# VHH binders against q9y6x5: the designs that were tried, part 436

Target 1, 379 residues: q9y6x5
Amino acid sequence: LPPKLLLVSFDGFRADYLKNYEFPHLQNFIKEGVLVEHVKNVFITKTFPNHYSIVTGLYEESHGIVANSMYDAVTKKHFSDSNDKDPFWWNEAVPIWVTNQLQENRSSAAAMWPGTDVPIHDTISSYFMNYNSSVSFEERLNNITMWLNNSNPPVTFATLYWEEPDASGHKYGPEDKENMSRVLKKIDDLIGDLVQRLKMLGLWENLNVIITSDHGMTQCSQDRLINLDSCIDHSYYTLIDLSPVAAILPKINRTEVYNKLKNCSPHMNVYLKEDIPNRFYYQHNDRIQPIILVADEGWTIVLNESSQKLGDHGYDNSLPSMHPFLAAHGPAFHKGYKHSTINIVDIYPMMCHILGLKPHPNNGTFGHTKCLLVDQWCI
Short names: E, the ipSAE of ESMFold2; O, the ipSAE of OpenDDE; V2, 0.75 times the mean of E and O plus 0.25 times the DockQ between their complexes.

## First folded at step 21 (VHH)

Design ka15 (framework vhh_7uia_1; at its last look DockQ between E and O 0.93; V2 from the best seeds 0.74)
Fold by OpenDDE, look of step 21:
Parts: C-alpha cells; structure tokens; sequence
Structure ka15 (fold): chain B 379 residues (1-379), chain A 123 residues (1-123)
C-alpha cells in the first residue's frame, strides 16, 4: 500500500509553548514519534506565505505568496483573505497535493489549508473544504479521516488546518498566561481527539502524521506603536500590506517616499526592495513592493487608528517568538527522537520522500530531516 | 431577510445581573462567529465578546472578562450574554452581530445587527 501522510497545522503555535505549558496528548504523540523543537519559518512570518512554503519547500520570493495581502502592478490584481481564489497568485509553484494527485492511484484531501480550495496548475484537491472559521475541528477531522479511509483512488496526502492558538494569541497576547493556558489546553485536547479518532479507525499505525504550525506570536502593546502618518502623508503612497511588515507602493518618487520613512522610528527598518537583507530571501519577486517597512519585535505599525491586537506575528524570521515546532508520528518516523532545529522549507522534501514523490526544485535540504526518518542514515 | 433581535436589557443596580438574548433568522448563526457589541452614549461602538460558530471558543474584551459569559443554543438559533457584577460603565445599547476569523488574523467587519437592547446600570 502506498504510504499516507496527514499534515496538520495549528496556526500561530509558538515553539516555546511546549516548554511553558503542559500538553499531555501532544507529549504522548511526541514520545511515540519525533519532535523538532524549533522550526525557522520564512520571512515574512505570516500565514499564507508560510503555509505555502511548507507544501512547496520554497522561499516566499520563489513561490509567489509573499504576504497575506498582495498587489501585482502589471495585472492590477489584489490578493487578500477575501480574494485568494485566483490561481494567478498560486501558480508560481506546485504544492505537494498537486504533485501527489498527478501520480497514479493517488488523491489528496484538505480541510481548509491555505490554497487547497483553488485550482493550482488546473488541479484542485480531490477532496477539500471551503474555508470557514466557524466549522469545528471535529467536523474537519471527520471529513479528513473519512476521505483517508474510504476514498478511491485512495487519499494518500491530506492537510488539516486550525486557527488556534493564533486567534487567541492576537486577542489576548502570548503573555496572558491565564487565557493562553485555557486555549492551549483546548489545543492539546484536539490533538487527543485526533489521535483517538485515528486509533478508532485503525489508521494510527499506518498513517504518517505531522503536527506543525506556520509561525509563533509576540506580545504587542499600545505603548509600542509606529504611526506612519506622523512621517508621511497618506496621499504619497499606497499601503499594500501593513504591520509588522508594511509594503509601500509610492505614488510619488520612490526616493522621496523612502527619505520620509527612513527615520520615522528607531524601532523600524526601512528597506528599498534592492536593499532587503539577503537572509530574508525576500527580494526576487515582482509582488514585493518597492519599499518595505519592518517593525522591531513587539512594535506595531499603524496609521491614525491604533491596533487592538495584543499579539502579532510577521516579524523577522530569526526571532524565536516567530518560530513554530514540528512533531511527527508514523511508520516513517523514529520513536522518541528529538531534533533541535530545521528550516520550514525542509518539510517539503521530507514529505516527498515519505510519499515517494519526486520533489520539484525547492529550497529545502533533505539532509536536515534524515535523522527523523527510519529508512535514512543518521550520524 | 436577515434579522437579529436582541432582548433582555433593562435597569439594574450595580453588582446586579442581566441575561441578554439574540435570536437570529435568515441565516445559520453557527456558520459565523457571533459577537456582542455595545455603544454607550457619545462613545464609539465597542466590541464586548465573540463566540466561535462551533461554540468551542470564546473571546472577551478585557473589561468584561470574568463578569460576562457568551453562549449559544443551536436548537433555538439564539445567542446569549450573561452579565454579572454589572457596573455603571457597562451602561450601553447592546447589539448582537456576526463576524468571521480570516487567515490573516483579522476579523470581518460586523455586517448585521439588530435594534439593540438597552442596558442601564444605576443606583
């Protein structure tokens, strides 16, 4: 039988939550599998970009999802949560579920993973749910497991997405121990439900399961605001994406806009596109705007209206607060093995290996995950 | 036609309790995140609480946390707000509304609400 893989994402699950809170179900999952303590995600550390990096193995400049909000100057198209269904935005890469379906006797399933309800390269997931934040985890899990168990051709790759603890992290801030303890307890219970469901259906022993996240969360405050209106008139630019990495499209001379912004705040770096640090791998795409603003950790870029968020993400991907984790279980993985760090783009070649798929060119390094796999040599 | 009808408001003394209800028609409220918002005289609309469509997650504004409880009855298509330890600062017209959580971490604007119900907390 072909190998099967379920990829699960809990949005905004910061890696150090595992150290600061109790997760009986997740710890049991880890005990019987593997853990990567820290996953260095891609810049910017936002939901759409990082989820697409997981399933493509590409930096954002390469797969073309460079933010949650984008603008293409040639086509004049906009991308956002409310407008994410145009294949134009996704077609610069081939996600793993498409690759999987191109194989004989295989199909893919998805429960609200970003991009899975869009035909990419004229291929849409064989089974998918339209995004609806109000749909319970249970319903998503039921659909995924039904498809994994009863589909023909068989579902060999599936994704499951959940919005917590991201939503709560934004509302309460990651430093709110009382509220976040409650939220994270619920997440652990959901993991318990997942494991129980798989066991009940007889899938647990044969299904490879990866539990990960796209980014962490940092504490914000009303006392740490950067107001752009104090530095530049709004008529001089279009805001394509905002805090904590603002994308600026100048309406006047770029240099003039840059000069007005470069000293706006000591807690914000301002980059011309060509001067974006190489380590971000965030330069070689037309969808990246001419000027980007990068706020320091915990600072929020605002206009006249102040942000109500107590937590946020999207900052420098070298910050530990932005890093998620990865745990995995199944026949492909060792038991009781812990690894310190990988890059988020490393997940893709690993998944391809597990599924027996030829990976598309990617930025991942298979060598970084070899020690997690039972069939690989690890020194 | 979409309709939201708030009830349960009234006059209460400080420290008292009220239970607000919101009956919705024209849509399935469980397909949305339902919220309570309030507007005091001369003030802007203020978010109070949100409950996920599944009912599993609740969110509260800081000033009402521990005092207010949001809940739903799916069979009755009704949203509730149990208010306790009421304060004069809680005086406002209370509205129920719907929203959704997006991938970006943003919430959709409130697009529908009812006539509201007046809550007055006074000695």
Amino acid sequence: as target 1 above (379 residues)
Amino acid sequence: QLQLVETGGGLVKPGGSLRLSCVVSGFTFSSYHMAWVRQAPGKELEWVSTISGSGGYTYYERSVKGRFTISTDNAKNTLYLQMSSLKPEDTAVYYCARTQYKYSGEWTPFDHWGQGTQVTVSS
Scores: ipSAE 0.768, ipTM 0.902, lowest interface PAE 0.7, mean pLDDT 95
Fold by ESMFold2, look of step 21:
Structure ka15 (fold): chain B 379 residues (1-379), chain A 123 residues (1-123)
Amino acid sequence: as target 1 above (379 residues)
Amino acid sequence: QLQLVETGGGLVKPGGSLRLSCVVSGFTFSSYHMAWVRQAPGKELEWVSTISGSGGYTYYERSVKGRFTISTDNAKNTLYLQMSSLKPEDTAVYYCARTQYKYSGEWTPFDHWGQGTQVTVSS
């Protein structure tokens, strides 16, 4: 049978949830496969950018999805979670499902992974679901398994996306043990259902499965707000994105806007685009605005209003609270192996290797994931 | 035609219980997330609780957690809010409303809701 891969994301699954909560089904999955305890994701640590980094192996400046809200000054186009289907935004990279299904006798399937319902380079996932957060995990899984079993040409790469624990993490905060324990138990039950379904359908033995996430979650509070309206008049800038990394398009001289912002709060760093730290790999794209504001962990930038969020993400990617995990099981992977860390961009070249695909130019390092794979020498 | 109709409000003593219902028509109930939102006299709208369209996840405002339970009966196209241990500060008009969760981590604005039902908690 041709090599097959199912890539699963549980949005906002912080790496240390594995240590702080009970996951009997996920732990059985890990016991018979591999675990990467921390995945260092890309800055900014937001959903659209990090999901696209997983499937392209590129930093955000290189794949062009630089935030959940973007503006392109040349075309005057806007991107948001309600306006994300224009291929213009996605076409600066080629995601793995496009490369996969353009191979002879291969197709790709998707259950709501960001971008899979967009015709990127005039190519949309061979089988896909339009995004709708109300569709149950069971229905997403049933579609994916039906496509994996019953498609010609065969589906060799599939994705499955789930909104939790991100939604609950935002609402309750990661430190709400009672609510997060309840939510994480439900997620563990879904992982159990996933494994059971794959076994019952005869897919389990020859399917590689990666369970991962895009970012973590940090605790916020109403007493950690940065009120932007207290520092600068609305008339001096256009706000492209707000928190925790604000994207500021000056309406007046940008040095004047910068000077009004730089001493606004000790809990926020203000960068001119050319001064953004090199370690962020977040500078060389026209969609990155001339000024960004980076809040300290747990701080929320607001426009003279209260915040309802008790948890958030998007912060500096060096923060452990922003890091997800990766677990994997299948014929390509060792059994019972734990690995400390990889970069999220390393996932793409590993997946290309498993599927026998030629990777596009990318920022990942295959050597970082070699010890996970049975066909590689691990020193 | 889209319609949301709340019932079950009334006067209840502190510490008492009440169950609100919201009957929905004109859309597939399970294809959306449903919420309860309340407004006390002279105050802003306050989100109370949301249930996922799949029915698998429930979300509660901090002040009502452990006291209120949101649920659905998909066969009857009905949303419920079971309220217990009621306090005077729970006095409000309660609305049911429709929303969705987005990739960005935000909930869509409530695009449809009913006329509301009055809950009054007093001796």
Scores: ipSAE 0.576, ipTM 0.814, lowest interface PAE 1.8, mean pLDDT 92
ESMFold2 (binder alone), look of step 21: mean pLDDT 81; pTM 0.833

Design ka16 (framework vhh_7uia_1; at its last fold request DockQ between E and O 0.91; V2 from the best seeds 0.00; counts 0 for: pae E 2.5 > 2)
Fold by ESMFold2, look of step 21:
Structure ka16 (fold): chain B 379 residues (1-379), chain A 123 residues (1-123)
Amino acid sequence: as target 1 above (379 residues)
Amino acid sequence: QLQLVETGGGLVKPGGSLRLSCVVSGFTFSSYHMAWVRQAPGKELEWVSTISGSGGYTYYERSVKGRFTISTDNAKNTLYLQMSSLKPEDTAVYYCARTQYKYSGEWTPMDVWGQGTQVTVSS
């Protein structure tokens, strides 16, 4: 029977949490499998874009989910966390669960991974949960394991999403050792429960499991605010997204708006779309607005108001604070192997290889992940 | 049908304790994150604490952390806020409210509110 893969994301799990906190259960998982210490994610380092990059192998400009808040000038459509179900937004790419379940004798299952409750290319995950942040990890895991064990055609690819440590990282900040220790201990217990459940159901030996995340978290402060209202009147632009990468749609001449913003703060870079650094791969999509503002690490762009968040993400993807990790275990993976870094887009071609799927055109490099896999020559 | 009813407010001296209760009806209590929010006289609403639907995750505003404890009793459909080491600046009307966490890293606007219960901390 075909190999099976479970892809798990703990949102906002910064790579260096592994070094700075205790994870007995995750360390046991790693000891029997592989670790990638740093995954370089895609700009902007936000939840929707990076989860879609994992499952498509594409930069944001190519898959079309360019932020958590978007506007398409041609169709005049808006995307937000409460308005994310229109397939229009998702149809610029084909995620791996769609490709997987279109194979003969295969299906896909999903517990709340972004996009899995949307019919992308008229195809929705064979089994899925509608997003609801109040549903416990245990219930998500129960559904996933039931589907992995009891479906015809068999579920060969499954996803599982969890909101922590992102939620706590925003509320407390990553530097709050007391609160983050408590939160991360709970997450490690959930990983222990995951492994224990898979063992008890007879899945552990033949299921490949990837545990990863979409981005990290950096410390914010009320002393590090960029007040946009002090530089430009609201009437000159439409705000599509605010912080830490603001998306600005001018209402007047674009050069005039740019000139009002370019010296607003030494802690913010202002880019005309054509001047966005090439290393961001964030230019060639109509959903990217004519002007973007990129705050320095730990700075928050506000509209003449205070910020309630003590931690945030979305910053430059070269920042180590924005990078997650990847751990994996299963028959496809070596045991006890540690790898320094991969790009988040490299995960997709690796997953396609494990599942025996032909990858769609993508930005990932299979060679970057070869050393993780038992069937590949690394040296 | 949707209803949140706060009780347990009152007058207390600095350093004292109170326990606020919020009885919930008309929706699945465990399917939402529940919050306490307060408003001091002449001030804007201030978030105080949130508890996840599972009860496994609790969040506190910095000024109340270590002094306040949020909890639930599913058998009674009741949300609690145990307040200790109360200070004059804790004087406010306290509301319970319903919220959710979203993929975007934001909490939803609180859409179901109680009537509030007055807490007054003075010598």
Scores: ipSAE 0.660, ipTM 0.864, lowest interface PAE 1.6, mean pLDDT 93
Fold by OpenDDE, fold request of step 22:
Structure ka16 (fold): chain B 379 residues (1-379), chain A 123 residues (1-123)
Amino acid sequence: as target 1 above (379 residues)
Amino acid sequence: QLQLVETGGGLVKPGGSLRLSCVVSGFTFSSYHMAWVRQAPGKELEWVSTISGSGGYTYYERSVKGRFTISTDNAKNTLYLQMSSLKPEDTAVYYCARTQYKYSGEWTPMDVWGQGTQVTVSS
């Protein structure tokens, strides 16, 4: 049988949840497969950028999805949830499902993974669901498994996306033990449902499954706010993105705007685009605005001192609170193996290897995942 | 054509219970997240609870958790809010509305609203 791979994302699943809560189904999944305890994601640590990094192996500056909200000064286009269907935003990279479909006798399927409902390089996922957060996990799973079993050409790569525990993390904060325990239990049950479904359909032994996430979650508070209105008049700039990494488009001289913001808060770093730290790999793209503000962990940038979130993400990608995990099971993976850490961009060359695809140039290192794979030599 | 109609409000003593209903017409609420929000006199709108269209996930404001229960009846296309242990602070006009969660972590603006139902908790 040709190799098949299902990539599953539970948005906002912080890595250390595995240490602090019980996950009987996920732990069983891990016992029969592999675990990477921490995955260092890309900066900024937001949903659209990191999901695209998983499937391209690229830093955000390279694949061009640099935030959940973007602005291109040349075309004057905007990117957001309500306007994410223009291939213009996605075409700076080639995601793995496009590469897969360009091969003979292969197709791809997607249940609401970001970008899968967009014709990227004139190729859209063979099967996909339009994004609707209200659609049940069961329905998403039903469609994915149907496509994996009954499609011609056969579906060899599939993605499944789920919005929890991100939504709950934002609402309750990651330190709310009662609410987060409830939510995480439900997620574990969904993993149980996934495994059971695959077993019932006879897919479990032959399907490679990766369960991961795009980012973690940090605790926020009304006592940790950075009010930009206290530092600069709103008429002097356009806000492209707000918190915790604000993207500033000056309406007046950039230096003047910078000078007004540079000492706004001791809990916020202000960078001119050319001064953004190299370790972020967040400089070489025109969609990155002239000035960015980066709040410290747990601090929220606000206008008019208003914030509704008790948890957030998007912070420095070196922070453990921003890191997700990766678990995997299938014929390509060892059983009962745990690894400490990889980079999120390392997932792409690994998936390409599993599927027998030639990877596009990427920032991942295949060597980082060799110990997870049965057909590779591991030191 | 899109319509939400709230009922079930009234006057109740502290510690009492009420059950609010929201009948949906013109769309299928299982395709949306349904929310209850309330507005007390002189105060801003306050989110109370949200339920996913499938009913699999529920969310509550901290002040109402353990006292309020959000639910749906698909056959009746009706959203409910069971309120117990009511407090004077719960006095408000209660509205049902539809929304959805976005990739960005934001919620879509509530674009369909009911007329609201008055809940008064007083001794």
Scores: ipSAE 0.903, ipTM 0.961, lowest interface PAE 0.5, mean pLDDT 96
ESMFold2 (binder alone), look of step 21: mean pLDDT 81; pTM 0.832
OpenDDE, look of step 21: ipSAE 0.863; ipTM 0.933
ESMFold2, fold request of step 22: ipSAE 0.459, 0.474, 0.415; ipTM 0.782, 0.780, 0.746
ESMFold2 (binder alone), fold request of step 22: mean pLDDT 82, 82, 81; pTM 0.838, 0.838, 0.833
OpenDDE, fold request of step 22: ipSAE 0.899, 0.893; ipTM 0.962, 0.960

Design ka17 (framework vhh_7uia_1; at its last look DockQ between E and O 0.09; V2 from the best seeds 0.00; counts 0 for: pae E 18.9 > 2, unsure alone 63.5 < 65, placed apart)
Fold by OpenDDE, look of step 21:
Structure ka17 (fold): chain B 379 residues (1-379), chain A 123 residues (1-123)
Amino acid sequence: as target 1 above (379 residues)
Amino acid sequence: QLQLVETGGGLVKPGGSLRLSCVVSGFTFSSYHMAWVRQAPGKELEWVSTISGSGGYTYYERSVKGRFTISTDNAKNTLYLQMSSLKPEDTAVYYCARTQYKYSGEWTPLDYWGQGTQVTVSS
């Protein structure tokens, strides 16, 4: 039987939640599988970019989803979560579900993973749900498992996406132990439901399952705000993306805009596009604006309006608070193995290997995940 | 035509209970998150509670947690707010509206409010 893989994302699941809260179901999942304690995600540490990096193995500059909000100066197009359906934005890369469907006798399924409801390279997931945050996890799970079990051609790759604990992290802040404990318990219960469903359907032993996330969450405060209006007039620039990494499109001379912003706050770094640190791999794309502002951890870039978020993400990808985890179970994975760290782009070549797919050129390193796999040599 | 109609408001003594209803027409609330918001005289609009159309997500502001319960009846396309242990501070016009959660971590602005229903808590 061809290998099958289910990729699950709990948005905004910070890695250290595993150390600070109890997850009976997830721990059981890990006990019977593998854990990567920290996954270094890509800069910027936002939802669309990182989810696309997981399924392409590419840095943001390479796959072209460089933020949740984008602007293309040539076509004058805008990208946002309310306007994400144009293949133009996605076609700079080939996600794994497309690669999978190009194989004989295979199909892909998706429950609201970013980009899965868009025809990319003229290919859309054989089965998918349009994004709707109001749809329960149960319904998403039911559809995914139905497709995994009854589809022809068989679904060999599936994705499942859930908005928590991100939404609650934004609302309560990650340091709110009372509220986040409740939220994370619910997440663990959902993992329990997932495992139970797979067992009930007879899929558990044969299905490879990866549970991961796109980013973590940092505590914000009304006392840590950077007001751009205090530094520069709105008439001098267009804001393409705001916080914590603001994308600035100057309406006047770029140097002048830069000079007005460079000393705006001691808690914000201001970069010309060509001066963006190499470690971010966030330079070689036209969709990256001429100036970017990067707030320090826990600081929020605002205009005259105050932010209502108590938690946020998107910061430097070297910050532990931005890092998610990865757990996996199935015939391809060891049992009871823990690994310290991988890069988020390393997930793609691993998934390709599991599914027997030839990977497209990517930034991942297969060697980083070899120790997770039963069929690989691990030193 | 989209319409939201709130009912169930009234005068109640402190410690009393009320049940608000919001009947939706013109769209299916199961496809949205539904919210209750309130506005007291001279005060800003306050977000009280939210529920997903599927019922899988609920939110309460701190001031009403443990006292208010948000729920839905899909068959009737109706949103409810059961209020108990009411306080004078709960006095306001209560509105129902819809929203959605986005990938970006933002919520869409509330839209399609009803006329509201007055809740007065007084001795």
Scores: ipSAE 0.286, ipTM 0.675, lowest interface PAE 1.4, mean pLDDT 94
Fold by ESMFold2, look of step 21:
Structure ka17 (fold): chain B 379 residues (1-379), chain A 123 residues (1-123)
Amino acid sequence: as target 1 above (379 residues)
Amino acid sequence: QLQLVETGGGLVKPGGSLRLSCVVSGFTFSSYHMAWVRQAPGKELEWVSTISGSGGYTYYERSVKGRFTISTDNAKNTLYLQMSSLKPEDTAVYYCARTQYKYSGEWTPLDYWGQGTQVTVSS
């Protein structure tokens, strides 16, 4: 009977929320399991790219989901988080649920994780929910636990995605202590409900559970805007993505577009594709546009003087504000162990180890997560 | 019951102003991007403006930019379009619409829209 794993993401859960807010249920979960205090995610620090990095172990340039909004000039295809169903975008990698369910006597289940309702390599998650943000956490959890308990062949890998605290982080900003305290208390209550449901159904003692996130959140302000319309006419480029990493497809000579943008603001960096810093691992994919603009933390790139979100993410992945956490509990994990940091790409080979799967080539390092696992020597 | 109800249309002279409202029920308003689209006599649907569910990002078609302002009141589940400097070519039925788009204000397929409100700009 192979081990089972439930991977849970609470979108936009910044690592330092754990230090700055109260989480009685999550702290109990951690006390009986493991905590990684900071997970260094991949650039750009956006939702679709980082969720795919978790389940593939790959940098964005390698798995091909390089942003929440993409354009491929050769095929003329567009991608967005509202138009994400074409397997073309996802087929540059093999996510763990595909590898898992292709094993004998195994299934995979999914409640809203990005990509799980797409037939990647002609393979869709064995059990899944089509994405719909109106579906409650309780309903997502009910489906996941039903599939974990009642499926033949058995579900050995399951995913569960929830939109908070990301949605509220954008709305209020992470510095709004009153509203974020209320939001994060609701998240902790959901974690309590998760644990209680698993206990009630007899799953808790034999199911490995990872609770993590894709990125953090930083405070934005109307005082920190970068207005592209003041620097360049729209006729010179096609805008593929806007903020905080703008993706610019020139309509005229690339050098002319670059020169118009390079001095637009001291609060953003303008990169030709070949000049993107190597530490981003964000260069070697045709979906990365010829020019990108990377705003400084807390700055917002806009086309007009319209209202902006109070919190955002997508910035440089070296920024602590962009980092989520990881907590885990179950028979594969130590109890009461705290680890300082891993890379988000390290989660994939760890999950493959837990499930007894051979990982595809990836950018993760299994050794970085060995100390979390009871069957490994930690030195 | 899911419902989108547009109001505020009418007859106005060129250069005038109107404010369209869209009252929404049956779903969590702040979880979706909302859009205004319009259909002029004998033409296909045309995108006008989009606002993120949080209200943080707004986007406009070129012909209305600087003249129209999209906004929301999440406490009242209401989407607005403030129209100024109206022109005869703005004459259309205006629909409010929902997308399943969370993060960008880009034009996307609509999954629900209302019955529309007529805006007529004529001297």
Scores: ipSAE 0.000, ipTM 0.130, lowest interface PAE 18.9, mean pLDDT 88
ESMFold2 (binder alone), look of step 21: mean pLDDT 79; pTM 0.822

